# VH-VL binders against Protein RESPONSE TO ABA AND SALT 1 (RAS1), part 4

Target 1, 230 residues: Protein RESPONSE TO ABA AND SALT 1 (RAS1), of Arabidopsis thaliana (Mouse-ear cress) (o04515)
Amino acid sequence: MPNTSSSQSFTIFVDGWLIRHRYFVEQLMCASSLDETNRISLEEQQSLVAQFLSHCLQYYQEKFASVSLAGDNVFTFFCPPWFNSYAKLILWVGDFKPSLVFKLTEVSVADLTRHQKDRISSLKSETRRKEREVMRDFALVQQSVADPPVMLAARRVGAVGMVDGEETDLEEAMEVLKAGMAAAMNNADQLRCSTVGKVVEILTPPQAIKVLRTIGQLHLRLRDRDQERA

## First folded at step 17 (VH-VL; from v1 with heavy chain Y101F)

Design v3
Fold by ESMFold2, fold request of step 18:
Structure v3 (fold): chain C 230 residues (1-230), chain A 121 residues (1-121), chain B 107 residues (1-107)
Amino acid sequence: as target 1 above (230 residues)
Amino acid sequence: EVQLVQSGGGLVKPGGSLRLSCAASGFTFSRYSMNWVRQAPGKGLEWVSSISTYSSYIYYADSVEGRFTISRDNAKNSLYLQMNSLRAEDTAVYYCAREGFEGSKYGMDVWGQGTMVTVSS
Amino acid sequence: DIQMTQSPSSVSASIGDRVTITCRASQGISTWLAWYQQKPGKAPKLLIYYASRLESGVPSRFSGSGSGTYFTLTISSLQAEDFAVYFCQQGNRFPWTFGGGTKVDIK
């Protein structure tokens, strides 16, 4: 029946994922608003944190699979239809910037110890360095394939008795670009997941719940258009 | 032991009302969304209603919307289905079921034993 | 609403047989599909979630596959306890919908 691209298939996955995401955000909101009827223990808080992180990891695992098979559809992941128009204006490599998590931590948690602040400051510096590395690596891929005469000339100089069609060299350059785009997306997503994970490791479970609640609510806000699919 | 124990049900005249209960034990009830699923005698499964972990999201099948009300009380580990304006077509075994939660698992992994509702003159 | 169509509606089989049941969705549902087993007078039991993931405690002779609109449940070597009715269910979008069921009977 219908031809469905890798990005369209991922959009369908996200519809189901968002139903469960709303349930997690509901739990995080209730856990962060402690009262006497709130029966969540420290062990249950740790479990909720772990399960929410696993839920988010599922999203990026499905995205990784979709991007790996995308071919020409990889460009759609850089301007993704599963985000609303507002979100698309602020994307970094097709999704939120990893260092945003530090601002979200600052606005969500009021009781960081000095030791936690120092660890977060170090992590923030490391994350910003890795963000620059992701961008530099991607820019190098773009440069290497945006100068086809260099690539074509190198092949002509190196080939002995082999004059394949010159059209093949352009096709190879485009395949290198698509592979580089997919690699950049995957590296960015790994940094996103790693950064959130490392912040959670620095925080206590009550603090982590507040940060993850804010992250979860942001995910919903960036996708407000999904409410109109009905 | 993780389980859902149902109560309520019985014989009711058309237009009558009935309240079904489902009591959870062996797990943290507030971490699971809950569903009602029914099965008419000799027929397949039909989803009836769902409620999120803290009741912010509630959904009904078209066939019961406006007549049935799903609710939960997390302090009592209990799920309810208030059934009003009952019709003969509502005759079925009613199951409560939780949606799986553990990590990346999603699906109705624990079911109650079922409660028979018969709507007959 | 997403219609789920199961095939066949009934299968007569012997112990040791390989049984395959199919489920088709009227619209794409990605991998948001579950399989359930139901024996007479009992509640359904989850076998497979995410189209292919085996629920804890379910024997490895059960397997699921598929994505999008076409899915299969396979029992590689039928056992006496496997005679039951099997249902697929999509969990991608409300309303949740079930297939019509497949009865696996003793030949």
Scores: ipSAE 0.767, ipTM 0.905, lowest interface PAE 1.0, mean pLDDT 86
Fold by OpenDDE, fold request of step 18:
Structure v3 (fold): chain C 230 residues (1-230), chain A 121 residues (1-121), chain B 107 residues (1-107)
Amino acid sequence: as target 1 above (230 residues)
Amino acid sequence: EVQLVQSGGGLVKPGGSLRLSCAASGFTFSRYSMNWVRQAPGKGLEWVSSISTYSSYIYYADSVEGRFTISRDNAKNSLYLQMNSLRAEDTAVYYCAREGFEGSKYGMDVWGQGTMVTVSS
Amino acid sequence: DIQMTQSPSSVSASIGDRVTITCRASQGISTWLAWYQQKPGKAPKLLIYYASRLESGVPSRFSGSGSGTYFTLTISSLQAEDFAVYFCQQGNRFPWTFGGGTKVDIK
């Protein structure tokens, strides 16, 4: 069986997911326009918001499933081949930083109420705290690379080769590392989803649509390889 | 009731043109991507074309690319398929179909009744 | 293009029988697979979406399973109204492609 590259399952999923994502972004763009011809009811706006959030949630659920169930290599997600060079600059634990949503909100919504601003500020503080927690955990996992089994293996690759038993130790160490990375990524993804959800709860449907439009567009831009040629 | 009602079709000579229409009711048409699927007599289903909610994304099967044009009018809740340079191989029942998106359906959940297109000399 | 191969092309069964139809994709399509039922002279009807999710109004005797390249549609207990042609369809990449169909006939 051709060694399906460790990231093939999720990559394949994303191809299909992106088709639908484009459709959502298109809807969000139109819904956010001032054109009367494209005005949708408040109920429809709420529905669109909910559906888009569900769409985004599906992405992260599948991401988790691909690593935990399908056996995709978690390391691939920390240097994803599907992201362009710009995306690599903003990668935080396998995707965008959760607190980026606040900046996107700021640039997308000009008419926030004082109450909304206060709530967003509080949420921002909480999110940043949680980001630090995720980073601490992630750092611990990264440090495990320096554990003896891994280091011994690294030293021997150029020398005498691994002795009996060392291969098993290395394999076990790698499994622990992978599990730790997967857990950290999952926590980060949960924080991403939660943060977006909470922001949307603070906003009116029209405001939410603007923010989600921006988020959706950003996601497309991060995957657009044609921009690297410009 | 959610429904798609098709019209158009009929008999046409090779090289001729036809326009199919699909009228949507019972749902917000502008929120759904739409498809055309055809079925030759006694054969399986063949996807023909797809159009997104606001027409930003359009796709065609290779077999019809350059000859067929999918379009929509959201104000009229209508989907169209302009078929030019028709060939005998285009003879089929044509279906319009809605692509579901609620709850991650991602299938064609509503279909028109079909319209027969016969291309014959 | 992604080729979808259904097996068998035809199956004869009795009422109450368990019927299983297979769909294979030429390449991985994750769970972007739908199953349709088509009766003579009628439009297809969606049965299963996203490989295993049952469409609203579809009887629970229908079930879908699979991921990647191998998928199955199962009718746990065949009913008289289930005699039809069934199609799988991949929705992972354009162009959308259908399987060749499986005819379920009365034995």
Scores: ipSAE 0.887, ipTM 0.961, lowest interface PAE 0.5, mean pLDDT 91
Fold by ESMFold2, look of step 17:
Structure v3 (fold): chain C 230 residues (1-230), chain A 121 residues (1-121), chain B 107 residues (1-107)
Amino acid sequence: as target 1 above (230 residues)
Amino acid sequence: EVQLVQSGGGLVKPGGSLRLSCAASGFTFSRYSMNWVRQAPGKGLEWVSSISTYSSYIYYADSVEGRFTISRDNAKNSLYLQMNSLRAEDTAVYYCAREGFEGSKYGMDVWGQGTMVTVSS
Amino acid sequence: DIQMTQSPSSVSASIGDRVTITCRASQGISTWLAWYQQKPGKAPKLLIYYASRLESGVPSRFSGSGSGTYFTLTISSLQAEDFAVYFCQQGNRFPWTFGGGTKVDIK
């Protein structure tokens, strides 16, 4: 029987995931309040941090599976319908740029030690290098399929039309491009998850909660249609 | 010991009111969303209401919206269901249940023992 | 609202049998599906969450499978203590909805 597209299936997953995401953001907001009655213990803060990271990891694990099955749908993941119009204009490889986490840390945490600042600075440099590597590797895939198979096939369509051999060459080039797009998305998502995890490891639990609250709120804003005008 | 202990059930006339309570112990209550689920005698399970960890998100089944109010008091580790304008079809065993705290548990992993609500003249 | 349809409504099976219960959603729910066991006079007990994840302390003879609209609960070797009613429940969209239940009788 015909199946739903992997991007539509992922959208359905996200609907349920967002219900729980709101609950986690609610907890992060309450745990980060200085005036909160009955502030939770450091052990409970560590547990909340671990659970939120696991929740986010599940999102990207499901995305990975969906991208792996995408075929022609992989293009949709680069301009995803589950993000609002404002978000789509500023996405990097279909989602937030990994190094955005450093800006979110700066606005969320006021009490970094010199040691923490040094570690974050090193991580920031490493992350930016890896971001360039993702883009370079994808650009090389694009270059490898643009000439000569695709250009030869396109030229012949304009003049006389395709023969069976040329259709196969174009199809092979498109499959290489789709695989390269899926790999770029997966590498970008791995970098996103790794970067957030490494930042959290540098931070104390109270600091991590503030950063994760901001990340969680951003993910809500990236999808909210009522927020696209702001 | 992770536990949900319920109270507040009983017999009430149609149009009457009743308040159910659910007391949590053995876990950090504020880490969990909470649900009320009911089961009429000899029937299946029906979801009634949900409340988020700090009450920012509250949901009701259509059959009870406007008549029932879910609430929680995290300082007392307690969940409540205020039931007003009760009808005969509200007769059921009412369960409180928490949804798992690990982000990937998308089911109700701890249930109360149930409390019977009977609406009859 | 998403309707959850279970089949069969009841099954009679011998100890050691493989029992399969199905649950069908009226709309796609991805993997947001849980399975519960309810013994007479008791509260439901979570067996499976996220369609296929075994809850802690649940015997390994229970397993779940499926995604989208079609799901199964399998008991690989039925035991005497497995006499119960089994429910599926979707957690993709409010209102949460349960299947009608499957009664498993063991003689």
Scores: ipSAE 0.758, ipTM 0.898, lowest interface PAE 1.0, mean pLDDT 86
Fold by OpenDDE, look of step 17:
Structure v3 (fold): chain C 230 residues (1-230), chain A 121 residues (1-121), chain B 107 residues (1-107)
Amino acid sequence: as target 1 above (230 residues)
Amino acid sequence: EVQLVQSGGGLVKPGGSLRLSCAASGFTFSRYSMNWVRQAPGKGLEWVSSISTYSSYIYYADSVEGRFTISRDNAKNSLYLQMNSLRAEDTAVYYCAREGFEGSKYGMDVWGQGTMVTVSS
Amino acid sequence: DIQMTQSPSSVSASIGDRVTITCRASQGISTWLAWYQQKPGKAPKLLIYYASRLESGVPSRFSGSGSGTYFTLTISSLQAEDFAVYFCQQGNRFPWTFGGGTKVDIK
């Protein structure tokens, strides 16, 4: 059986994941609505929040596993085929920028307390700092492409006379690059997850539901290919 | 206790109609996607239809598309299957089934007792 | 549609035996696979979800494995209550599809 690439496998996973994601987003939408008929208990709200976070965590766990095993396909995760063209323009290290969660929180929640605002502000500053760190690391990995071993290998690509040892050097250099890229991706994803989790911890369940709804909807929009046809 | 109790079904002539009902208890019905699955006598399981929590997403098997309608009333904790233009091939035990809601949990974890539908001339 | 091929269609085994059932998908379905047990005249019961996760209340002698297109259900030591029909089901894409079933009979 042709070995399905890691990225292809992940794409297959996402297809099933999106079915569940739509269900969750629908629930979040209803839970956040002012319609009295859709009011759920605080306990149920907490449960919904927890379940949705678990759902999101599953996505990144599977991604992590795929990226770790991706080998030559790690680069595909930086320009994922499961994202639409619009999404590709706004991607930060393969997905949404963690600090975007704060903007989404601001838009989604109108009744933040002063204390919550202060905590969110502090978290935002920390998150931005960590984003810069991730970017620096990522930049270093990208710059390594220009390193002599990779450049020498690249110059030899297509040359009729690659000596047996030179192919091994190129392969090793590429493995280092891939490993670096994978690490950067994983760090970014961890930051995404932690940021969302920490924001939710600051918020009440009703507030959290509003934010998670917005995040969930955004994920759908980023994957919606039908919008490209319109 | 978490439970699904089914009603409806019976004997109907080809071209006839039936409505199946499934009543949920012991859990928050409005938080779960629901399914209909059928099993012809001595045969395997066949998925029929699915409906999301608030009915925004509905899916049908090709074999029943255009003839069957899945619906739900969350206020009544009830799932329905309206079956029109019934055919002999529709003869089966019909089950309502809840989809699991625990994070990565996928599968139908709660089932009704089943309702027999017989389409015969 | 994704076709699920289940094998064997039937197996005769004794109490204490190890039983393995296989399910193959016509295309990749990742780990979106569930296993069900059905006894005569009863509704199916969920055993395994997400290819390898054990449903609450299901004995540990049941286990699932696999990813992509090849999956297995294993009963490590068959008990008297395990004689039933088993089904796999893919949940990667609509329509949901089931395997043809495997009947586990007493030898």
Scores: ipSAE 0.748, ipTM 0.897, lowest interface PAE 0.6, mean pLDDT 90

Design v3
Fold by OpenDDE, fold request of step 18:
Structure v3 (fold): chain C 230 residues (1-230), chain A 121 residues (1-121), chain B 107 residues (1-107)
Amino acid sequence: as target 1 above (230 residues)
Amino acid sequence: EVQLVQSGGGLVKPGGSLRLSCAASGFTFSRYSMNWVRQAPGKGLEWVSSISTYSSYIYYADSVEGRFTISRDNAKNSLYLQMNSLRAEDTAVYYCAREGFEGSKYGMDVWGQGTMVTVSS
Amino acid sequence: DIQMTQSPSSVSASIGDRVTITCRASQGISTWLAWYQQKPGKAPKLLIYYASRLESGVPSRFSGSGSGTYFTLTISSLQAEDFAVYFCQQGNRFPWTFGGGTKVDIK
């Protein structure tokens, strides 16, 4: 895959973002521990949750900005070179599937109340419905690759050159495709953020911290390449 | 009031050791990453070291790596810098500084008053 | 290491003047840039973080802009209390690095 300089803006951002992300994950880990020495007040727990959510939101905001304003190639985000093989396995429209948060919640929180479970179940159904909508839209965009300008270009693989005007048509077609992909990705990202936010609203601060810890750790694992060499 | 109060420092011979302390008050110390920054007389700012909230992540400038040790005691709301094998070029005012985290805040938003370290024969 | 080049090294200005300071990074740092003000014998004070976000309590006459490798700090109308040294700092990658500083003096 051409290491296209096209994702340089976001990649550079993420370098700095990851430094802070590690700090947050560390805090979440400690806050979720049973160690009394690491106990923080309820207010501090709420603050930590809010700050981490803001941190995550910043990631997706910058991701969107990098594509829409900085001109990063949106295609890179659908096969990110910065993700490991495991990450690629679980990728859904450029990142983790929003409904994965429910599984992570189930694994992270053992003491959910009946009321919380009911609310989570309802939210899960809604989220899955929205996921299907995103996928429908995304599928339409994917089908656009079969449009004549793109297909003509594909047929000319290895050919000496494009006919006058074909290059322009292809460029325009690619811009449409990119715009569609960007929109789909943005919708997916919005769903990710909203789902996490809504789950957190259902949970107590201690429960939320456990879930967010798991989510934070997941992001780190998705980028960890050193484990593949072992 | 949010504040950092520094202590330690002074005059030391080359090859000597000093320990700097930074006491935090007015905020939950264990929620913030901390930094040491130094400034030689009449010169600019130089980052020295950083430590995360629970010390899982520690970073040093190349100029001090292997000689300086950053540490913290969250129970005492204190940050430390152990300086060993001091050199003349380590002469500077040393500042402890808090890394801001509010709303994806970046930057050192709270600073100590500074402590002078002089390394001279 | 990321090198931060700050310009000018010094500027003389009058009260009410518009002052602009620039900071260039040797490589892209996105928006991970902070600006500090330092007065003689005092610790630095954070003015701007994330390239353009104003720190709480800092006057609105201060503003930051830029991304990537080029950044600016602007004082729209210089006040008497603004005569100081200003530093940029990148927070994209360790080690953290500062610009060389810009002294703003009274004309």
Scores: ipSAE 0.893, ipTM 0.960, lowest interface PAE 0.5, mean pLDDT 92
Fold by ESMFold2, fold request of step 18:
Structure v3 (fold): chain C 230 residues (1-230), chain A 121 residues (1-121), chain B 107 residues (1-107)
Amino acid sequence: as target 1 above (230 residues)
Amino acid sequence: EVQLVQSGGGLVKPGGSLRLSCAASGFTFSRYSMNWVRQAPGKGLEWVSSISTYSSYIYYADSVEGRFTISRDNAKNSLYLQMNSLRAEDTAVYYCAREGFEGSKYGMDVWGQGTMVTVSS
Amino acid sequence: DIQMTQSPSSVSASIGDRVTITCRASQGISTWLAWYQQKPGKAPKLLIYYASRLESGVPSRFSGSGSGTYFTLTISSLQAEDFAVYFCQQGNRFPWTFGGGTKVDIK
């Protein structure tokens, strides 16, 4: 159901989430440092990775709930106020592109084995294919609203002699568009979460710490203006 | 056994100083942000200060900013509150408390036993 | 900045009673709301976090609900050990702030 307060509610959620996100980035930065006295055990590295992924999952679970109630407000999730103006230049379906994780991995990890590189290459190809599927499905939804029968019904809404069936056609088309936008967002987020998870599965805990640190730091940079008062 | 054990406190004249300590055990201290929360006699709870897991983010209540300094030493699993220029209004039981993330949990889930600070002339 | 207003300030109840405590935030806090129980001379104990999630070891007779600016803590069937003071606390934005407390007394 349409609710313009859904994006406001999510923005407020993000304020609190970012406070904890900064604490996780601190931990990831320290865990990845060269300081031998600050290195944590393998078990603690695994725990930190799991906790950071759970923290990120909480974000997307709350986003999913908010998008499900967005209605007309779904457009705000595609141009979200919780990202700064620079971040909006690089958004894909309202958030980072899943395949960005592969570039972040390349810049963060210098010691990938050949086996890991092969697995990452395969995952990258799979992810790129799924990205195209998300975009194709979304484009088809956009095109269905622009189809001549729907546009003809929309044009007729303001005419004398209009019948009830034509008004319900327009309302149905708008609901299809909103549902399609929400579905595209949800599918994109699902791909984001699964891609990061699968990359982490390929990496050793020390490697994963470095990638997650880079991801966490980037997300802070992309939200700086929104968090000056946090 | 997860716990926070506090020390310090006592009676001090206005303008004096005290240092409170809070020792952590049974958990990975550097995984948690830390808070000081106080409770004046017969009153409710008031947040005093917070410090992030590696001290990069430090916050104070307006009533104590400039007079109190929060710090932590992760190698010693210890949290501190240096209280300077104490006032009668600072009289309270002071609690340390941790906050961290575990399975979507956010909240101060472990508290110290409290230590009384009395500021009177 | 964010004022947390609890109601009532006190309630007198018998074992088995249903008790509901409310907490209002002066600004939206999403679900960043915790509930604590405190007995005289003891530190607060976390009951509910994230508005509705039970801390481990807390009996299921405790429940929390709400989002935004209005929250409730409900004890569905009061037990002898539940007579205490209850505080809400927002964790959305610094400074962290607590409600004024609700004392649940034996009737």
Scores: ipSAE 0.759, ipTM 0.897, lowest interface PAE 1.0, mean pLDDT 86

